# Miniprotein binders against q9f7q9, part 6

Target 1, 364 residues: q9f7q9
Amino acid sequence: MSKKIYIGAMTGTSHDAIDISFLSIGTKIHLEYFHSIKFPKSLRLKVKKLIENNESSLSDLGTINKEIGFLFSKSINEAIGFSKIKKSSIECVAISGQTIRHEINKRFPFSMQIGDPNIVAKETGLLVVSDFRNMHIALGGEGAPLVPEFHNQLFYKARNPRIILNIGGISNYSFVKNRNDIWGTDVGPGNAILDAYCSDFLQIPFDKNGAIAAKGKVDHIELGRLLQNNFFKRKCPKSTGKELFNIKILSKKFLKKKAEDILCTLVEFSAKSIINSIHKNGHNNCDIVICGGGAHNKYLVKRISEMASNDIVLSSDLGHDVFAIESMAFAWMGYKRVSNEALIVQTSSKNVKGLLGSITKSKL

## First folded at step 3 (miniprotein)

Design q1
Fold by ESMFold2-Fast, scan of step 3:
Order: structure tokens, then C-alpha cells, then sequence
Structure q1 (fold): chain B 364 residues (1-364), chain A 108 residues (1-108)
């Protein structure tokens, strides 16, 4: 008996990496292997310009789409090599792509991920599943978050309602109470602005453990201004992206402050956005399980804990690597797509079912 | 491949050479290992360019450049692990020479 393996490859917004999970799926979900591969800084800077600028060359977009495709391909092939898993046991690889736009609150909503799946299929020789968000949108959904149903599969426990809080570049959470009652929402910023500030102004990838932020003081004027963003006034479930929450939203006066104060304020912005969303939705009596790169920002976790009326644990305390959850979700969604099994899509009126993801293969 | 893409890659070569020299001087082996990965990625891109180049002579020259870059990246990684940062600093000069060679390939 050989196990069928499903691969998920996710661009890490907070840890400058491509996260790759290998799942076997039977009576339960098993993470067989997890590997992170560094995202080249030169390529990430090109992606950052696409995300932060209102306009870019179509030629640049096409070229970067190909480069991201090659990066996914190289990363997946390296991870397969390190895993010692036989390629013949792999049923598919599901790729997140790199999101450069996510615009839902408009007449023609859309989400744009780059990373050419044709390149990935050609270079890996595997069946590729991509573009989960646009079918989600076509069915009346927000295109994000995609993880709530997977969170339900992984974290559901009878008579123990939970919030599964993912702190990536953008923060999102799932409310897990009933096995088939799927609900989740984006909250706002996670670590994207924190990491961008560290990279742009401090020449470091991120604030390890939030040690710099912990030494600072909150700028309550800037915090109040940031919290007035129209996104926070929208009803949940809702979605957002780095095109809205990036370094350019910060005021010039604020950027003149010392690094400790800037990072302290940005931690408070993320923490307060998270807790305000949970309270507004009436989920303030449930345990919070934290995952994503932000789970390792000890100061951020401390601030969330101090504001919360909830008990807080990390997903690692429950046996699930905080960095692996989102790439595992993509592997699982790939499994659902190749199995021709529908996922639940939250809409403004009622949930619907749909087949999410586009299939690409280079050979028979 | 456009003139803009060629110029962008030449600028990336110069940037990586400068960064390797800087972090070797500062004594940051972890960042040097990350820079080795960046150089490997650039070599990957050059390999893809060589595979799509219709001129066999040009393709061979670019392929050789990509192979030299992989060897340099491997040496930076190894020397950074060993803590021999003075030798890593010397390798930054080889990267600068490869940047000049890359520009010359596309001038003709």
C-alpha cells in the first residue's frame, strides 16, 4: 500500500519563504513533510512594487508571473528531493500563487495571483491546481479567507468552540463551533506592514520575537488614524490584501519616530484590529488558537492576550506547526479539487458549494 | 529578453557583489548564506535564458556564466559556514567580474 500525497505550496507573506506541505489524507489528515524555501529578496522586491503601486507595466507583470512560476517549480522540486517521497505517489500540487491584487468591494470583484501554473506543471511534471480565489468570487464569495473549512477539518472538537486565528501578512480567523458550519473572515493587517518596515528601514527581514517593538511606545494618534480605515467598517465575512495594508498607509510624521515606537504602534494596530473584530462578531467567549508567522512574534501574542477575554494557545501546543497550516490548507484544497469534491463558499446571503481551483498538466 | 531586463540583471549582479562584500566585512554568516541563495536564483534565471536563446554561441556563453555563478554561490555558502569571511569578501570581486562579462555578452 502506497499513500497518496497532496502538496500545497504557499507564499509566506511574513517569513520571506515558500512554505511546502506534503499531506496524506485518509481517516485523518497527516502532515508527512514540511519545508520552507527562501523567497529571493530581489524577486520579492519586484513583487512588492507590483502590490504597492497603482500601476505597473503589463510586460513587467508577465515577466514576474513567469519568474514566480519558476520559483514555485524550483521550490517544489527541492522539497520533493528533501522529503524522500516518491514522485509517483504525488497526486497533485496546489499552489497559492503570489497575490498582487485583491479587490472585492467593487462592481466587478477580482483577485489576482501570479505564478504561471503552466511553468509549474512543465517543470515538476505534476498535475497543478491553482486559482482557487476567482471561482470563490464567481460563486458570490469574498475570495478569502480560503482556510475556514480546512480549520474546521483540523481543529473541530465537540462542545469546544474555537477561534483559529491566522496571523500572516494579513490576519484572518475561522469560527469553529459545528463541523459543517463554516465561517471565517479577514481581520486586517497581520505582520505585512511590520515586516515591510523592518525590510525597508532597518534592513532586517522581521522583528524577531517583537523585541524591538517591546521597547517602544504606542503612537495613539497614528493608531487612531489607521483604525479609521473603511475596511474596518465593513460587515464580516470580508476580505482584504496587501494592496490596502502596506507601508504607504503610514504618515510621514509617524515615519520620523524611532523604530521601537513605530513597530510598537504597528503591533498595537494588528492586535487591536484582531480583538475588535472578534468582539464585534460576538466570538469573545471562545478559546483562540493562533497560527501563522505572527505566532512567533512574542510581543504581538502578548498584546493580543492582554486585550483578549479568551484563553489563548498556539496551534503548535495542539501538535500543528504554526507555519505549516496555510500550506496544508492548500494541499487539502488540491485534494478536494482532484477528488471532484465541492468546498463551501460563504456568501453575503447563504453558503453555496463549488469546485475551487483550475487544473493544469503538461503530460498525459 | 529586452534591454531593460538585461540592464536589471546587470544591476542585480552589482548589488549582490556589493552585499556579499558588506556582510563579509560585518561578520554576518547567516546573511551571506541567504545571499548565496540569491546568487543561485540568478544562475537559475540565466540557465533559463540560455535554454531559450536561438543563437548557439550566445546560449553556450550564458550557460557557462550560469555554471560559474552556481560554483561561486556554493563557495560562499561553504565559506560562510566555515566562518572564513575574508575569503567570502575576495569572492565578491569574482561576482563583479561576472557582472562585467554579462554586460559584454549582450553588447555584441
Amino acid sequence: as target 1 above (364 residues)
Amino acid sequence: MSDEQIQELAELFTYLSREVEEYAREGDPETLRELAYEIHWMAELLQRIAERTGDPELAERVKQLAEEMREIADRIEQLAREGDLERVRQISEELQRLAEEFEQIYEE
Scores: ipSAE 0.000, ipTM 0.428, lowest interface PAE 12.4, mean pLDDT 86

Design q10
Fold by ESMFold2-Fast, scan of step 3:
Structure q10 (fold): chain B 364 residues (1-364), chain A 108 residues (1-108)
Amino acid sequence: as target 1 above (364 residues)
Amino acid sequence: MSDEQIQELALEFTFLSWEVEYYAEEGDPETLRELAEQIHEMASELQEIAERTGDPELAERVKQLAEEMREIADRIEQLAREGDLERVRQISEELQRLAEEFEQIYEE
């Protein structure tokens, strides 16, 4: 029997890179290989325009959907080449797609990820699993976060309840207490607004280590205004996206301030919304494990630590690369789908079980 | 680090080659001129990477690739200015071939 490999390929809300994880799954989950590929600048700008604009042509949407499909395909094939893993051992690739809309608080909730799985299946020759969020919504869930069950599998520790805090473009956390008690929620902004400000106004991709933010002063008036957003008043579990938390949320007066003060305020906004969410849900007495790109923003981590009074570690301190965990979760979800094993979907009333993900094949 | 940067440029160049074909078919010479400039910028970045690499064989291959990219970009710019979009479409096939060669350099 050859070792079976499951691939997860994901683009974050920042769309700076495509992260690809190769998992073997037996008695334990093993990360066999991790590869990160830069998101092409021209395509990144097209995606940003789709996310920020309320109106776009259907032709543009169709074209960009195919372009993202090719991006995933090329990235996956390059990662396979570098991994030296035999294609014959690969059972599936699970793709996140690129989220352009996530609208849950309405009569007909929906989530839109682009990246045509037909292109991915044709170009890679692999079985593709995609579109996890829309079945999650159909079953009464919020479509996000998808990682809580994987976090439970990876981070559960007997008699040590943990918060697994993922700081991507959007921040989310999982509450890990018992193996079969799956709970997680989006909390609000992570790096999305910080990175957008750096890109749009400073012509840098991000604030390395939060060094610019660390020199600034918080604008408590703008911070108070930002924290009054109706999203923060919603009951958990809940979800959000970059269509809400983007540069347009900031006031024109605030944008005239020094870069240090703007970034300092945005770090405080992310840190305070995270800690407020944890406290509001009664999870304040738990150790916090931080993962995602925000784990490398040392100033953000410092601010969270100062507010939390909890012990804080990075997932890397526990042997798990902070950038790999989300793509590992997609690989694991692909494994669950091809194994016909249900995932747990949190709803407003009770958890339900469902088969998440659509399968696309180009060949028998 | 150098190999990772070159892979990123290979992926970006593949997308640029498809965009040249698309905008030639759509009849947008102004966008084609912008794409030609992006190819020039990419060629300059590749040449800089080639000058910093410790592998002389890899450096020579990357330098030759950068030179071919500049030549094709100049042809696209010229044909777009002349409004000869049928010829730009033909050139996009050469770009796509060059993009495949760029990918193969790092697959082995």
Scores: ipSAE 0.000, ipTM 0.357, lowest interface PAE 13.3, mean pLDDT 86

Design q11
Fold by ESMFold2-Fast, scan of step 3:
Structure q11 (fold): chain B 364 residues (1-364), chain A 108 residues (1-108)
Amino acid sequence: as target 1 above (364 residues)
Amino acid sequence: MSDEQIQRLAEEFTELSREVEQYAREGDPETLEYLAWQIHLMAFELQLIAEETGDPELAERVKQLAEEMREIADRIEQLAREGDLERVRQISEELQRLAEEFEQIYEE
């Protein structure tokens, strides 16, 4: 009998890649295979323009939506081929899509992910689960972060409360104390501004190990200005996106500084926003487990450790690949959706339960 | 219907040919593999048009074009994986020739 497999496909910050996890789910969650596929530069530049600019043509949006759908399809089919997992054992693929807008603090809140699930369903022949965020918003949630309940499934241990800190483009954390207490929040910038600066000004994808940032000095004036963003004044749980935390928030004067000083300041911005959020929420007395691409920025991890009173470990030290956790969460959410099992949605008042994700099929 | 689809594909193929040359010059083999895959999808779409058309002359011409596109896409993918981007740049001249053949089909 073959195991039932659930696939999660996510646009990651790992080397400008699409991260794909294959899960089997029984008494425990098992990562059967993880594959990372490089995001093509041509599409990355088109997506960057959509995120950074308030105006775009509807025709461009529609075209890029199809292009991202094909990219997911190609990536998923490639990963299936490399995995040697039989396609007949795959129950669904859950896709994150590529987020281009996330606007919650307004009369009609919305989140927009592109990557046409119809293309993915047709090209893979699989049942596709997509659009987890808009139902989360409709139920009174912030649309993000989606990972806290999965973090509870993966990291909960009796009498050992912990913070699971995901440093993606945006940083978020889950507070894992009891299996029944689902709590998590976005905290602000992660790697998005760091990577955008490296790409736009240095012609490199990222600052490997934070080596450039480690040589610089913090611009405390720019840091103070950045930390005044209204997002940091909102109560947790809350969410944000790359449309708010992107390279355009940086001052022209600051951009004239040495690359080392700019990157050093942006590392400090991410580290300080993370630690300030943890302290403000009263979560000072538990270990921090770091995952996401930022776990490989050794200078960023060092700065978080220096500011924190908590012990810090990487999820890889606990047997979980730092790059795989988010795509594993999407696979697990796909499993929940096809099983007709509700996920917990955090609201401003009480947690509610809801079926998250839209199902697309190309055939009966 | 078919004429409108053929025009769209001709315009898209011209743009793909330009992008293949650009990314071969910039040294991006991953993007070149992606572009080769898009050319394969376009070739498949042309084969469907050929199968559905009632015009046997048009069917034969688009089938021939689709096969040439598939062959070039396979070569781009192989050379990109091998890191031979100068040969990919040279293949962009064959893509330009095919784009001209595609325009001839559309214009008739």
Scores: ipSAE 0.000, ipTM 0.419, lowest interface PAE 10.5, mean pLDDT 86

Design q12
Fold by ESMFold2-Fast, scan of step 3:
Structure q12 (fold): chain B 364 residues (1-364), chain A 108 residues (1-108)
Amino acid sequence: as target 1 above (364 residues)
Amino acid sequence: MSDEQIQRLAEEFTELSREVEQYAREGDPETLRRLAFEIHWMALYLQLIAERTGDPELAERVKQLAEEMREIADRIEQLAREGDLERVRQISEELQRLAEEFEQIYEE
């Protein structure tokens, strides 16, 4: 009997990539294969315009939705080929989609991910699970972060409460203290603004190891202005996105400074957002496990460590690739959905249970 | 597909072709694997263009270009995995020929 495999496919922010994890799930969660595939430059530019602009044509949106669907399909099929895993062993693929909007603090909250699951189902021949965030919102949740329950499954250890800090484009953390007590929140920017500045102004994808930022000085006036954003006044658990935290929040005066000072200030902005959130929530005495692309920004990790009283390790120090955890979480959520098992949704008043994710298949 | 979009796609393919030769000479198989994936994705996009054109002769030419691009991308990926960068460099000449063919299709 072949073991059942669940695939998670997620758009990465640090690498401009699609990260694909293959999980088997028994008494423990096992990562069978991990593959990262680069996002094509032409599609990255189209997606960037959708995220940064308030207005877009519906025709362009529809077209890009199909293009992203084909990109997921191509990437998943290539990963299956490289994995040498039999396609018949695969129960589903869960896709994150590409988030272009996330707007929660309003009368009719919504989250918008593109990547047509019908294209993915047709091109892969697999059962597809998508659109986890809108049911989460419908049930009274913030739509993000989705990873806290998975972090609890993966990182819970008796008498060792931990913070699992994911530094993606947006930073989020999970508080893991008791089995099945699920809690997590978005905290603010991670590397999205850092990477956007590097791409737009320096013609590089990111600041490797934070080496450029490490040579600069913090602009405390701009930092103070950025930290006054209304998002930071909201109570946790809360969520946010790149439609709020992008290059347009930076002042024109600040953008005239040298690159080292700009990147140094943006690292400080991310680090202070993270530590302020941890302290505000009373979680300041727990060890911090860092994952996500920001784990490789050594200067950012150093600044977080200097502000924190906590011991800091990377998830890779615990045997889990820092880039794999989010796509593993999607694979696990796909497993939950096809198993008809509810996920825990955090709300402002109480946790509720719900079936998250929409199922699409092209054949019986 | 707009004229501007087609022009940008042709320009991007020309740049990808140049980068394959550069990184084969520099000895960077990881980057070559990334470039192979990008070429393979462009082939898929060209296949979609071919399926939507009302001109059967143009559709056949674009479809053939897409098939050749996909085959070359797969060969580059395999050779990069094997560390045979000299053969990748030789294949970059075929890729440059296809880039010229794409530009000619666009200009017609």
Scores: ipSAE 0.000, ipTM 0.265, lowest interface PAE 15.2, mean pLDDT 85

Design q13
Fold by ESMFold2-Fast, scan of step 3:
Structure q13 (fold): chain B 364 residues (1-364), chain A 108 residues (1-108)
Amino acid sequence: as target 1 above (364 residues)
Amino acid sequence: MSDEQIQRLAEIFTELSREVEQYAREGDPETLRELALWIHYMAEFLQRIAERTGDPELAERVKQLAEEMREIADRIEQLAREGDLERVRQISEELQRLAEEFEQIYEE
């Protein structure tokens, strides 16, 4: 292929996978190929222990960092093989790494992603771009969300302001109105608590289409308690993660209820937190484009649609695979970094521009 | 696993196999790709069940079923992308066989 290709590789939130997008960038952004590779269970359990444990061995951290690096390497090489794209056409691969900590509301904010880029560069032979979040934080940002500027590039339409709603484990959205402005925020929970409840309490992989939730009734007492969390009182743009939105926020009394009622309440919690955030920010008169794994929860999408002022469409209705958007964003950010072009960082005072991402290469 | 958990998994499995047949017949490749993803989720969850199962023979049977489901999901995704819905239709019969095998595993 004669086109220059940029690869983005990220850990998927809607399924246990590495999502890999191949972009060509000209007058338009084109997704040339998308591939998902399963995350090995043994390594996933090691990562879960790092996330949940307040204390971890530095030796374990170092070892798992290398294992994740090899996982990204194998996944990228496999995707290249299946894509039939010439390796010589590839300008870079941008990797998300695996987030194990994200702590912003403190004197020395930080974000920690693992997946050694030196291993990825050595094993793939490609120029690697990594660590987008720590420069974002150093410049006064919150390290997340990183996708709003990419959403502007992909979804901007004159005279049609849009909300691009990504429902992963955590929900976030971008407000796309002007090409020269970026604005995005984390909202709160997406699928994280729903998935944890299904796996841990029901011994099922998921609530298919929200069918169990649809049979239940909302626990308005628990819902009201959950919606009073201090995170929802913070001004946007803001960030959050699974360190806050996990099964531990649920009350013992609530967990004794029928599964249908619990799941119904958790769907309502995600839907109401999304719509309340949009309303609070004054964005309630905009079309909503949904992407991410939550797009597959038909009951959740139905509840969001019933609360929204305008019609909901999926990114797939606009020609963009709902699972590909975030890995596409990383490919595009890699393109910006190797092109020596700054990205916009939202701060508490004024937006700034900076070069996000660290470059690693093993070859001259 | 409890009898109630087995029943819920069997219902999900049966519904997925039925829907693959339906949407292959109706000519909806996008829905088939979505179903392939759901089959992947189920395969991964069955793999987790196998790892937590104390009976080695039962664990191996569930593990093999999960591996077969993963392979079927990958083939459905590929064929749906290629627009070869007749071959997806043929694969739905193999998926239905696996659904029946799952039901039999826990009846024993």
Scores: ipSAE 0.006, ipTM 0.482, lowest interface PAE 9.9, mean pLDDT 84

Design q14
Fold by ESMFold2-Fast, scan of step 3:
Structure q14 (fold): chain B 364 residues (1-364), chain A 108 residues (1-108)
Amino acid sequence: as target 1 above (364 residues)
Amino acid sequence: MSDEQIQRLAEEFTELSRRVEQYAREGDPETLRELAEQIWEMALELYEIAERTGDPELAERVLQLAYEMFEIADRIEQLAREGDLERVRQISEELQRLAEEFEQIYEE
């Protein structure tokens, strides 16, 4: 009589946190509980060294793999405690791990996530699903994106093609047209440059509701310069990151302007990047569902709405917490794996189907 | 000086967390939106303290707490607007966790 629960634990959010979603899955996918916990600085510095160095100590790699495993375990157990969900109703926990390498353009492509699933299985007592990206690669995919099929499950509507727009640090979207086919791409900046400017120059973490940006004027010279970036000339589907879209792309002359004008210009940069990508791909007549932290920037959402031709809603208007979607996707992929149901893998030629994720169980 | 300010804010945050639980149970979304704004203002004050502190480890702990408080304040405001007070009640347990972390920051 109790609902079966699937947990997803995701790292890589805008706050460098672990996000944990608890899903029940029936005729509808329902988020039962959402929890977030921050990474300790000492551990984030160790991870940063692994990511930035061409070579790393195997001892450091092994140690940090265990430390991340304990962090996931502690976060999951804490979330279960606060949720008051009976542990016996939990079917699995799916973990993203922390990506330290992702190398696709080579003879032997690979992706490397740390966070030892053996530690997670032992410490939580749950069945763990991990390592979705390497099976994705083995099947001919790039290890990413993983979320488009989940977006189809939440947001597909017959005869109503939809764009599911995630505005994180980087903006990405899924084009949801066919129930049994997927398509997704990164589009450019989301909140990363906006938040970096606020932190570095205004000593605030972000521009609440875009209130400061809303008072300003767009610098069309700087906007034009920013939109000339070679990334925007590349054909979709494509990917990018904070390595490209950060404060360093801004000109020194532009940084001397008033804060409201700078933030107004950066909102316009994100909004224009998003809408230009949608139009370039021929998706300009589709309804847009917005999720991610940028959904809370009312001025950014307003600017996107003013440029869009169709209806715009937030994922929260459809009953889905804008911050929870990515960890919900992992919970759903865990559900698919334990159900022995194939996921769609987007490749360079044609989409294929396969079982994604490795299962780990404690034998104690 | 900053330790004394952090202690005072921790005590105020514990009271705000209690009031969020109370008004979620009583079904008062307007008061919950006001409490969310108060939590956001407190988070901004913590952010400013973190920027001014000379202890890098303390600065990071206070900054992390401020970011978590900003996120939770926005979630409470949104759920109160939507009338989903049961989810606000669930979030109030995360507020209790943050209040405990906040209290722990100034004890050593």
Scores: ipSAE 0.000, ipTM 0.151, lowest interface PAE 19.4, mean pLDDT 83

Design q2
Fold by ESMFold2-Fast, scan of step 3:
Structure q2 (fold): chain B 364 residues (1-364), chain A 108 residues (1-108)
Amino acid sequence: as target 1 above (364 residues)
Amino acid sequence: MSDEQIQYLAEIFTRLSREVEQYAREGDPETLRLLAELIHFMAYILQRIAERTGDPELAERVKQLAEEMREIADRIEQLAREGDLERVRQISEELQRLAEEFEQIYEE
């Protein structure tokens, strides 16, 4: 058949993987295939070191940029191999890159993703779209979140305002009330600090279902200190990243507590950050749809539900895989870029339109 | 799998063997270790293809190919860690032969 396919490849999910979505776009958006590929542990540790260190070698940065490029290439080629989709039908692949810095509250704001798109274009033979955040920032945006317009396209329902809550390493939400009225914001930590603690101190990738956290007690002193961070005082829409929300934000005294109490406190920190943001923005009368890896942390979802006055469902209850939404958004943004269609960028004063993403091709 | 998917996988195998040769010549053991991991994933793909194949003779040939690729990937990783890049370059020729064998399996 003659249907066109757009691929999105996304890193930074809570299940330590690269998520790849194959999208067809006609009158409706259709997820044709979703594939998840494990992120190699050795490379993940190198990336973590880049994110957590204030100083990093430029040589290490250059090397890891190429390694991530090959990882994206391999993952995309593997997904195509497992799909029943003809390569000739693929119009582009949009890649998230791996974010190592996101610093917007400064004189010269910037966001840095690695994963060399030249390697991806050469190894896959596909047109690659990358670097969506740099133009977003240049146009007066925060560089993140990028998903609100996609959430509007996917989740809009007449006379049913919705909050689409994505719990990744960082939590963000989109307010979906009117068609093409685009609004979204980062709210604070999602799983980033939880997963970092599990990896660094417990030698496990994450707290499955929040089972360890569920056994603990909240440290209200540390929680209060964490919630006083200047990020929470900023007006929405706003953005943040793992450069702020990482293990180093925790006090030395707190880190000496038992694992159950630490994880319980970090779950409470994420849950309160989310609910406080929703209430502060006046969105407390909307149903909440949860997606992202945090949707599988049953204890975190339970805590959010207990604090919320809203009805809560998972995106999977609406027919959308919680892990697929972000990679679908990248596929859709790739489609917009190759179609020369502008995306809506939220700024401090007004929404503007712009072409987001850089195109790389290895051949005609 | 479609004929286009088989052709695509064959192209990937050929590119991987050329990339191993290139980075062995350029003296980049870190990239070679990453390429070894990519070859492990190709072996995994081939094993899954073999498991889904109804023709037992074809399934066995693809399974053998997957096992050979896995062994080659392990050797590339070890030799790259040891800094023996000339032997890694020689192994790229074995990968090229396996890529050709994969193409022949699906033509008949």
Scores: ipSAE 0.000, ipTM 0.162, lowest interface PAE 21.3, mean pLDDT 84

Design q3
Fold by ESMFold2-Fast, scan of step 3:
Structure q3 (fold): chain B 364 residues (1-364), chain A 108 residues (1-108)
Amino acid sequence: as target 1 above (364 residues)
Amino acid sequence: MSDEQIQELAYEFTWLSELVERYAREGDPETLRELAEIIHYMARELQEIAERTGDPELAERVKQLAEEMREIADRIEQLAREGDLERVRQISEELQRLAEEFEQIYEE
């Protein structure tokens, strides 16, 4: 009999691709197939405008919600075709949606992801799980990070406590010591400011391998200013986003410096904020496993390694593609939802359990 | 026909043309046949839209586009069945041209 397959489909904060993971789950979690699909340029520009503008028409929102739904549908069907996995073996697809707003510090906190799950269910014929963040918030959580419990499942090893460091646009880490101790936090910037500088000032998408940054010199005055941000003074676990860590945080004087020096300073900012957070939380005796796009910035990884007293490996060294981990997490959360198994939600007082994700299906 | 409906279909058609090119290049005839069926479905939707519109000039343009889409879908299905994926890749350029024409119909 064929294995039961769970699909996770995720779009990143840069919205440059849709990442799709196919998991089988038995005694161990197995990645059966991973596929990354280009995000169409015209739709990417519409999403960017929606994120950057505080006001948009409800008609535009509704239309783009449908367009993202069709994009997920076609991407999922394309990935299934390429994988040669039989549709009959697929139990569900969990979709991240495209985040357009995340507002937690208010009386009625919310998170908004678009990508109509009704379109996905109809077009794929699969059971769809969506909207993980709003139930997390309803239960007293911050809607993010969602990945710590999955990191625990994937990376836990008896007598070997680990830090699982995800370097996306924002950096976050999970502390994996015991299966009962689910803990994770956002740290600060990852690649978001680095990539924004490259795009806006250098007309390139990112600094490949950190090669430009590696040639530069740290601006210790700007670095000191950046590290004094109030976010770093807040108690963990905490969350943040691109609304705080974007190019506007940089001083005008600093932006007049050579590109090499700017990128070198921004790498140091990310590396130092990561290591300072780990040390402040008392996790300095744990090995560090790096995943996310930042794992491919060799200069950033080198700087983290030089600052850390810990042993450092990439998730790929442990057999897990650094780009696949987040979409794998969504596949696993879909599995939990269809299995009616609760996930752990970190709150300001204590951890609680809840069923995360809304189910949509078009047929029996 | 609403602006929104035209934009939605134009987006779908543009993306389908990119998928045809990709799967022809990667060597997946089964997915190409599925894509041909989707293009046939889109051609039918366009024909139904043309029949509901009160503008005879727009109706003629949309019917003509639907017919060209059907013809290309038939060729993709046949060539995919025969395993001639290089010819399917060449046909994806014709799909891109039709997608551009579709996007311009609303502006006209």
Scores: ipSAE 0.000, ipTM 0.113, lowest interface PAE 21.0, mean pLDDT 84

